# Designs tried in a protein design chat: VH-VL binders against q10491r548to677. Part 16

Target 1, 130 residues: q10491r548to677
Amino acid sequence: KVFKLGILIQNEKVRKDRLLSNREVGVILTSSQLMFFKNVYWISGLLDQLEDFKRSHSFSPCYFSPHLTSLSADYIIPLSDLVAYGDGSRIENELYSFSVKQKNQRTHVFSVTNVDELNDWLVKINFVST
Below, E stands for the ipSAE of ESMFold2; O stands for the ipSAE of OpenDDE; V2 stands for 0.75 times the mean of E and O plus 0.25 times the DockQ between their complexes.

## First folded at step 4 (VH-VL; framework fv_narsoplimab)

Design s55
Fold by ESMFold2-Fast, scan of step 4:
Structure s55 (fold): chain C 130 residues (1-130), chain A 123 residues (1-123), chain B 106 residues (1-106)
Amino acid sequence: as target 1 above (130 residues)
Amino acid sequence: QVTLKESGPVLVKPTETLTLTCTVSGFSLSNARMGVSWIRQPPGKALEWLAHIFSYDDKSYRTSLKSRLTISKDTSKNQVVLTMTNMDPVDTATYYCARTLDYGDYEPYFDYWGQGTLVTVSS
Amino acid sequence: QPVLTQPPSLSVSPGQTASITCSGEELGNKYAYWYQQKPGQSPVLVMYQDSKRPSGIPERFSGSNSGNTATLTISGTQAMDEADYYCQAWDSFTVVFGGGTKLTVL
């Protein structure tokens, strides 16, 4: 089951701690994994399909569920012992950042353009990772 | 002492699937800072990174080959397995497994390498 | 996909300094790593995070990385240093290697 899909800005540590590089990545949150896709246009297409589905079914529960059996992610982060948290930091005072941390020191940093989107990612990742 | 050893050597026919096993010793595949990468080197050519796996099945693949590659681990056997489908003569190379270090804050690098195994793809 | 460019070969006399370069777009903003490979042998890490030496690597090996160029420097070059040298850097979710430099000690 897909719990959330979207586009995140992946923040990478730049040497000498000067700036974090950022790049848009497509993300699918499933029951076991965060799946990352470099082709953000494909994820944008899925988001458009989901939004169209919601508009068509505004009076009914949303049952959108894409078939993922043949998808190949560019990168996968498993949800085992993973926690997502926002530390209040911002990238260039414009983006809202959050971290996902696996047990034993692996940390990934992402950002989004608004606080509602940040909170939605945090809630859903932590819900599924329990 | 840290050691890594690849299975093989192997001869593969075009279109067949390659399976290589890396057996590690001297460190745990449960350590989140330590993983294993597969890196290949065609005869007389440069090193080419293929895939890595860390604790909790954190995996990455070379983008140009990701549809053909699968990496997995069996922590109880201290083994990492690489599978590569639809082999072609151009995939002929020495295949290495290497311990990969990544603290989450730094870029991954390879501090110990296996001896390498020759994979030949020919009809 | 980023490309790391190394000179294919470099010759130096015993006792002289060898400087092996690795060039890539904004490489100075990434960490560079160096591997030594002798004929018939596996690669050996000789320099990590631009300028740090692994245990067992002689002090005559040093490294730097700024702008678009990382450099591995071997002072007092010896016959035993004759090998292929590969640089490596990390791009987002992938690893890239240079084409390699064959160091000949004549």
Scores: ipSAE 0.006, ipTM 0.583, lowest interface PAE 9.5, mean pLDDT 80

Design s56
Fold by ESMFold2-Fast, scan of step 4:
Structure s56 (fold): chain C 130 residues (1-130), chain A 123 residues (1-123), chain B 106 residues (1-106)
Amino acid sequence: as target 1 above (130 residues)
Amino acid sequence: QVTLKESGPVLVKPTETLTLTCTVSGFSLSNARMGVSWIRQPPGKALEWLAYIFSYDEKSYRTSLKSRLTISKDTSKNQVVLTMTNMDPVDTATYYCARTLDYGDYEPYFDYWGQGTLVTVSS
Amino acid sequence: QPVLTQPPSLSVSPGQTASITCSGEELGDKYAYWYQQKPGQSPVLVMYQDSKRPSGIPERFSGSNSGNTATLTISGTQAMDEADYYCQAWDSWTVVFGGGTKLTVL
């Protein structure tokens, strides 16, 4: 049910449509939703626990799916008709940006610090949303 | 003409679950720029935002209350439903639903409000 | 949680200018919105995106947002303007209201 856990940098629009990178958010990608959490520290702790478990045991996303999908998110985007795509890099900041958009809804813009993470998010979101 | 109307009024006992329905007319819950929020106001106190839902079921919740709140919609009935668990006397308030206008960004605001419904929590 | 600070009350004489302030760090980057609420009634939007008036709101209402302080200004204040005024701003995916200002016109 859970396909990916992570921390993204939310790029927010300010007045006059200027785009800023100003907030870290925790993210859970499930089979049906993107769930967002303002408490980044808690998500970071979960990621550490999952990495420890992967090193010690055979790992499957299904191991933790029931617990993780029951968490109360601050913000939820359903995956129906959702597409993720790359916006390009921000060379001066070395951040890699991507957008997610549901048909006729506003666009959400996020950044990550490396290309591997960018590609992983794009592939998994688009795979599950299909 | 745009109208929103909350169900109720309601009397709820402590620890019970509150369910409120907002019925809308004059606009579609399928409109990508419009949604519905729930806002409450305890007697003599300030407005407090609780939750919103937009087209395609994009949802947001007040962080301090998110574990108690569920917002959903039935587009065919023109209704938005708020559920709030484990009610307490401090949750006594007038509850409003309001059309939430997304002005092309992440900045929602409320251009039309329902009349409000009184929710009283007492034993 | 984010806080928007408003003075709890303000008194003006008829015909004078009322200036209601709203301060919070979100207002440095985000728009301010203002709602008027009369006793026993639902709130009414009177100002959006810092300085835009909805249709039907008198020209004597104006707004601004500078630094981290938004201001709702009512020129030539009339008895009918007596009400509670609430500011509102966005904080990421959530909405924040100010504590409200009771405007008395004496």
Scores: ipSAE 0.677, ipTM 0.854, lowest interface PAE 1.3, mean pLDDT 84

Design s57
Fold by ESMFold2-Fast, scan of step 4:
Structure s57 (fold): chain C 130 residues (1-130), chain A 123 residues (1-123), chain B 106 residues (1-106)
Amino acid sequence: as target 1 above (130 residues)
Amino acid sequence: QVTLKESGPVLVKPTETLTLTCTVSGFSLSNARMGVSWIRQPPGKALEWLAHIFSYDEKYYRTSLKSRLTISKDTSKNQVVLTMTNMDPVDTATYYCARTLDYGDYEPYFDYWGQGTLVTVSS
Amino acid sequence: QPVLTQPPSLSVSPGQTASITCSGEKLGDKYAYWYQQKPGQSPVLVMYQDSKRPSGIPERFSGSNSGNTATLTISGTQAMDEADYYCQAWDSFTVVFGGGTKLTVL
């Protein structure tokens, strides 16, 4: 089951005082993991399909549920002992950052362009991960 | 003493699936700062990173090969397993497993390597 | 797509300084790592986080990383230093290796 999909901006610190990786990444939040895709065009296509599906099925009992069996993520973070946190603070170019961290693992920092999207990611990740 | 040892050597036919096991000693696969990577080297060519896995099943794959690769671990056996589907003669290489360190700097590197195992793909 | 470029070969005389370069876009903003590989052997880490030596690596090995170029420097080069040298860096979700440099000590 997919709980959320979208595009995030990945920010990595390779030195103490700077974020050196600032690139778009596709993300799928499932019941067990976060799946990351470097091909953002593919995720954009999937988001367009979801939007088209919603418009076409306003009066239908059908649900959009993409088949995940053959998906190949570039990177996977399991949701076990994972927390997402952020304060909604703006960073450069009107980006809002949040972090995800598993116990004793490195922290991953992501950004989104608006605070509502930030809060939606935080709520859904923490809901599923508990 | 930290040691890593790959299974094999192995002969694989084209289109078949490769399975390699790395058995580790001298450190725990439950250590959050440590993981295991698979890195290959075709004869006379450069090192090529394939995949790595960390203690909480955080996994990374080489983008060009991700649809063919699966990395997993069995912490009770101190083993990491790499599976690679649809093998081709160009996949002939020495395959290494290596201890992967990440101290929160977002930049994993390899401090101990296994001896390597030869994987030959031929009909 | 991230690429690390190394010269394919380098020759020095015994006692001379060898400088092996590794070039990549904004490489100095990342950490560079170096591995030595002798024929028939596994790679050995000889330099980590740009300029730090692992235990057991001689002081004649040093490293730097600035701008687009990381450099592994071997002073007073000895015959035992003959090997292939590979640089490595992290880019987002992937590990990238350079193409390798064969160091010959004539």
Scores: ipSAE 0.478, ipTM 0.817, lowest interface PAE 2.5, mean pLDDT 84

Design s58
Fold by ESMFold2-Fast, scan of step 4:
Structure s58 (fold): chain C 130 residues (1-130), chain A 123 residues (1-123), chain B 106 residues (1-106)
Amino acid sequence: as target 1 above (130 residues)
Amino acid sequence: QVTLKESGPVLVKPTETLTLTCTVSGFSLSNARMGVSWIRQPPGKALEWLAHIFSYDEKSYRTSLKSRLTISKDTSKNQVVLTMTNMDPVDTATYYCARTLDYGDYEPYFDYWGQGTLVTVSS
Amino acid sequence: QPVLTQPPSLSVSPGQTASITCSGEELGEKYAYWYQQKPGQSPVLVMYQDSKRPSGIPERFSGSNSGNTATLTISGTQAMDEADYYCQAWDSLTVVFGGGTKLTVL
């Protein structure tokens, strides 16, 4: 089951205090993992399809397309012992950042353009990772 | 199995544009983890990465050469094309195409290489 | 501007252990990858992500990355291991190759 589809800005800290590498990534949050896709064009298409479905099926829960099962994620983070938290920072004055961390694993930093989207990601990730 | 093949050896005159084609088989250029890089090696010298392209049309170029390089793909033909403008004798090298893997940390590496093609820049 | 430094040559006797080093600041945060190139042939991946061996590469090949130095180790070195060895890493902007090490098995 898919809980959320979206596009995040992945922030990677580079050595010697160089600028964070900022790249848009497609993200699918399932009941068991976060799946990341470098092909944001395909994720944008899926988001459009999902919104069209929601408008035509106001009584239905979130629809999981068979096409989602055919995607090979570029990277996955299992949700076991995963916590997402906002760190209150702003990157380049316009972005709201949050971090995800598994026990004894590295921290991944992402940004979004508005607070509502930040809160939605945090709530949903922490809900399914529980 | 996986194979990559560069277009034939080429003699290029100084200031001309080089065009090389890499034909792949055994994998899809639509796979998001996989791309193709061009890497060259002047005679007796080290390997030098030039450019890569991935299924989502992400392109990256060696900074010192990026004004001269263009990489493109034709997924239906299983081909990746590199062009390099304003060729100079110093660009004489064996040019390889290689399957490029990236597992999300943005650290690409090359698990299968073509046989290489000799590009000679001479009058 | 980042560089990966390898010794230009290394000689070992058959059956001995060869240790090829690759040093660079990026290796403290990034993976090392190793390629073997025999004369007139294409490079072959022999080690990826510091210490993982591709299928078909003999068990005598191993790798490590400690601090800013990655090491490719070949135990029980054989004549067939004679080759140039190149390390590779990412520097956040571009792919970097080392200068290569010519391994001679005497």
Scores: ipSAE 0.000, ipTM 0.521, lowest interface PAE 12.0, mean pLDDT 78

Design s59
Fold by ESMFold2-Fast, scan of step 4:
Structure s59 (fold): chain C 130 residues (1-130), chain A 123 residues (1-123), chain B 106 residues (1-106)
Amino acid sequence: as target 1 above (130 residues)
Amino acid sequence: QVTLKESGPVLVKPTETLTLTCTVSGFSLSNARMGVSWIRQPPGKALEWLAHIFSYDEKSYSTSLKSRLTISKDTSKNQVVLTMTNMDPVDTATYYCARTLDYGDYEPYFDYWGQGTLVTVSS
Amino acid sequence: QPVLTQPPSLSVSPGQTASITCSGEELGDKYAYWYQQKPGQSPVLVMYQDSKRPSGIPERFSGSNSGNTATLTISGTQAMDEADYYCQAWDTFTVVFGGGTKLTVL
């Protein structure tokens, strides 16, 4: 089952200039993994469909479920031993950042445009990974 | 000391599924800085990256081919397996597995390559 | 799928300097890596993180990355350097390769 889908800004470390590159990525949080997609437009379409479904199906909310086995991600991170955390920092005083890290593995840094979205991602990732 | 060996060579019919196994030695698939990639090269053409897998089953796939690809590993056997569905004659190539290094900045690169295995897709 | 742009071929005389370029937006914020491939053989890493040589690669090999263009430079080129050279970079979740440059030494 899908717990959350959305668009994140991936902040990749740039060693030579010490700047972070900002790139939009689509994200699906499932019960077992984080799935990342380079095609942001496809995820935007799914978000629109989900909002339309919520608006029109108030009495049958459990009927919306994508076929997870048919989804092809560009990048997959398993949720076992995964922690999401934010330190209240902002990127370029505009974006709210948080990090995702597996035990003794690389850290991925993401950002969102508002604090409510940041808190929702942190809560849901940590909830599902436990 | 570090060695990677692809299974094969293989003949595959159009529409069939390809399965390739990479057996590694001289390093552990449990090492967080090390993984394995699959890279192919059609005759006379450029290198094309397909997929990689790292110690905690972090996986990446070629954007154009991701719907056809599955990468997995068996750490106890020192093996990484690539599966590619719906094979077509244009998929005929030498397939390599390569040790993939990443020191935490997520800019993976390849320091040791297998010998390569020829996959021919024909009826 | 995006690929890095390399000249398809380059010819130099023995002892002259060969400069192989690789261009792409990814190189503005990511490292370049270079592989040498001789006929019938597997690729060999000859340069990593723009300008670092692996152990065993001769000092005549050097690298740089400025703007969106990485360059592999071989000074005092020898016959044994004749090969195809491929550049590589990272582009969000995926590895990209250049189209390759065939270096002829004659």
Scores: ipSAE 0.658, ipTM 0.855, lowest interface PAE 1.5, mean pLDDT 85

Design s60
Fold by ESMFold2-Fast, scan of step 4:
Structure s60 (fold): chain C 130 residues (1-130), chain A 123 residues (1-123), chain B 106 residues (1-106)
Amino acid sequence: as target 1 above (130 residues)
Amino acid sequence: QVTLKESGPVLVKPTETLTLTCTVSGFSLSNARMGVSWIRQPPGKALEWLAHIFSYDEKSYRTSLKSRLTISKDTSKNQVVLTMTNMDPVDTATYYCARTLDYGDYEPYFDYWGQGTLVTVSS
Amino acid sequence: QPVLTQPPSLSVSPGQTASITCSGEELGDRYAYWYQQKPGQSPVLVMYQDSKRPSGIPERFSGSNSGNTATLTISGTQAMDEADYYCQAWDSFSVVFGGGTKLTVL
């Protein structure tokens, strides 16, 4: 089961003395994993299909079920002991940041363009990781 | 003290699935700062990274091969397993496993390598 | 897939300084790592995080990374340094290796 699809801006600080690197990444939140995709175009296409499906089925309960059994992610983070958090801080250009960390592992930092998306990601990740 | 050893078939037929096992010693696969990567090298060619697994099962895959690759670990056996589907003669290479260190916000690096195992794909 | 460019070969006389370069956009914000591989042997880490030497690697090995070019420098090159050298960088969630440089000590 897929809980959320989206495109995030990935922020990483390397060498400790260098600035953050900003890149778009596709993300799928499932019941057990966060899956990351370098091909943003593919995720964008899925988001468009989802919006079209929702518009076509506005009067009935509906299920959007893309074929996910053969999905191949570039990077996978299991949701066990995973915490997502944000301090409401803004990075340059009015981006809202949040962090994702599995116990004792590297922290991954992501940004979104509005606070509603920030809150939606935080709530859904923390809900599923429970 | 730290050792990694690759094991698996030395000859694979085209279209078959390759399964390689890396057995580690001298460190724990439960260590939050440590992981294992698989890297291959075709005869006379450059090193090519395939996949990586960290403690807590964070996984990464080479984008061009990700649909064919699965990496997993069995912490109780001190083993990391790589599975690669639909083998082709161009996949003939020496396959290495290597320990990967991650010290927080640093980029991981490969400080110890196994001896490598040559896998030939032919019929 | 991002590319790290290395010269395919480099020849130096014993005692000379060898400078092996590695160029790519990834190196502008990522660390460079270097591995030495002798014929029939596994790669050995000789430089990590641009300029740090692992224990057991001689002081004559040094490294730098400026702009989009990382350099591995071997001072007073010896016959035992003859090997293939590979640079490596991280690209988000993946690893990129350079094409390798064959160092010949004549």
Scores: ipSAE 0.683, ipTM 0.856, lowest interface PAE 1.2, mean pLDDT 84

## First folded at step 5 (VH-VL; framework fv_narsoplimab)

Design c1 (at its last look DockQ between E and O 0.68; V2 from the best seeds 0.72)
Fold by OpenDDE, look of step 5:
Structure c1 (fold): chain C 130 residues (1-130), chain A 123 residues (1-123), chain B 106 residues (1-106)
Amino acid sequence: as target 1 above (130 residues)
Amino acid sequence: QVTLKESGPVLVKPTETLTLTCTVSGFSLSNARMGVSWIRQPPGKALEWLAYIFSYDEKSYRTSLKSRLTISKDTSKNQVVLTMTNMDPVDTATYYCARTLDYGDYSPYFDYWGQGTLVTVSS
Amino acid sequence: QPVLTQPPSLSVSPGQTASITCSGEELGDKYAYWYQQKPGQSPVLVMYQDSKRPSGIPERFSGSNSGNTATLTISGTQAMDEADYYCQAWDSFTYVFGGGTKLTVL
């Protein structure tokens, strides 16, 4: 089951924790894992399909083409090891940031364009991870 | 003493699936800051990273090969397994597994390498 | 498709200083790592986080990173230093290696 898909801005801490790399990344949250895609066009296409489906079939399951199971993620994090949290910080007064922390101490920082999207990611990631 | 050892077939036919196993010792695959990467090197060519897996099953794949690659681990056996489907002669290379260290805020790197295993793809 | 660029070869006489460069946009803000590979052997980590030497690596090995270029420097180069050297960096869930530099000690 897919809980959420979207495009996030990855804010990666780099050398000396001073510089950040900003890059769009496609993300799919399933019942078992968080999947990341460097090619955001795949996710963009799926989002378009989702939007079209919502307009026409509000109470039916959404079927994607290609099948979501056929997509190969560049990066995968198991949900059992994830905690998502936000600190209320804004990047350039335009983006809302949140963190996804793994048990191995790695912390991923992502940003979105609005607070509703931020809250949706936080709620759904933590919900599925528990 | 940290050691890694690659094992698997040395000859694979085109279109077949390659399965390689990395057996580690001297450290635990359950260590939060330690993982294993697969890196290959065609004869006379440069190193090419393929995939890694960390203690909590965090995985990453080379984008150009991700549709063909699967990495997994068996912590109880101290083994990491890489599968690569639809092998082609161009995939002929020495395949290494290497311990991958992750210190959180810093980029991971490879501090110990196996001896490598030459895999030849040929009819 | 990130790329790290290295000179394909470099020759130095014994006792001279060898400087191997590695260039790429990633290196402007990320750490560089270096590996030494002698013929028929596995790579060996010789430098991590731009300028840190692992245990067992001689002090004649040093590293730096400025702009978009990382440099591995070998002072007082010895015959045993003849090898292929690869730089490596991280880029958004992926590791990237340079093309390698063959260091010949004349």
Scores: ipSAE 0.828, ipTM 0.928, lowest interface PAE 0.4, mean pLDDT 91
Fold by ESMFold2, look of step 5:
Structure c1 (fold): chain C 130 residues (1-130), chain A 123 residues (1-123), chain B 106 residues (1-106)
Amino acid sequence: as target 1 above (130 residues)
Amino acid sequence: QVTLKESGPVLVKPTETLTLTCTVSGFSLSNARMGVSWIRQPPGKALEWLAYIFSYDEKSYRTSLKSRLTISKDTSKNQVVLTMTNMDPVDTATYYCARTLDYGDYSPYFDYWGQGTLVTVSS
Amino acid sequence: QPVLTQPPSLSVSPGQTASITCSGEELGDKYAYWYQQKPGQSPVLVMYQDSKRPSGIPERFSGSNSGNTATLTISGTQAMDEADYYCQAWDSFTYVFGGGTKLTVL
C-alpha cells in the first residue's frame, strides 16, 4: 500500500557543517518502507492524478498497481522505529526541511518548497511508522 | 580482528541467478555504525560498487543494476547475502564484500575488504 | 551518472613525489577516499575524508581536494608503493569509483 508519493530535495551534510540541497529524489511511502528513486521524471504525471491525496491529511492508503510498489528503488529506509521531525522553518533557497531517522542509524534530511507539503509528509510518515 | 569472506559459486551460466554470501567476524551486523557493501572488479578493470546494507536494513543499490540486485542479511549467522539475477558474460568479475563504516559523518567508506571471489559467467 | 576521472598511469622514480589526480563534479562538495590495490590483492584504504590517513599508512601519503579535483600525493615514493590507486566518492545514496591509476616505480 502506498500512503504518499512525491518529489523531495535530498539534502546532504557537505564537507562543511551546512546542509546543501543536492538533487531531487522520488519518494514512495509504503506501509513498511520509504523507497527512493533518483529518476524522478516518471512521477510527475502520477502526482497530477493524486492531487486530492497530496493535499489531504487522510490516512487511508491509496492502492496502486503492483508495479508502483514493486519498482526497484535506489535506496530503502524501513519504517521500523522510524521517526520524522522538523519545525517547518524555511532554510536556504526557500526550502522547508525535515529529518528522518531509524533508531541508531544516520539521520537523513529532505526538503520541499511548500510548508503544507512538509507537514503532510511528517504526519503521514509518523502515522504509518507507528 | 575484522574479517570478511566471500563464498558462492565460481562458475555460473548466462541467465542464472548468482547468490554470494559474505561471512563477517570481529564486528556485529547489529552495529548501527557499520554495514557491508558488495563491490566487483572485472579482470583488468576498475572497481564497481553494487550495493550496501546497514544494521537496520537501510539499503542502497547501484542504479544501473538495481533491478537485478537484492541485498539482505542474517545477523545471527553473521552473513550478508547478495543476489544478482540474469547473469551475463560481462558480469564476470572478482566480487568483494567490504565493511562500510559510518561514524556519523556524511560519507561512509570501506575500511576492511574480503579477499574476493572470482565468478566466471560462460556457457 | 557521475564520473571520477583519473589518469590511467603515472611513472615516478624512487624517492620522487607522485601526484595522482581525481576529478569530478561530486568532489566539489564531497570527501574523496583513496584505495591502493597491489596485484592479486584486495584494495586497502590509504586516505579518507580527503586528507586523513588510516592507522598504519606511512606519513609520506597525503591528500587534498579543491576545485573538483582530489589529489593523492606520495612523497619519497618507494618501490612498495607500486600499485593501482582508485579514488572514490559518495553520491546521493551510492558510491562511485574512479577508473584507477597504475603507479609504476622504476
Scores: ipSAE 0.638, ipTM 0.838, lowest interface PAE 1.4, mean pLDDT 83
ESMFold2 (binder alone), look of step 5: mean pLDDT 89; pTM 0.910

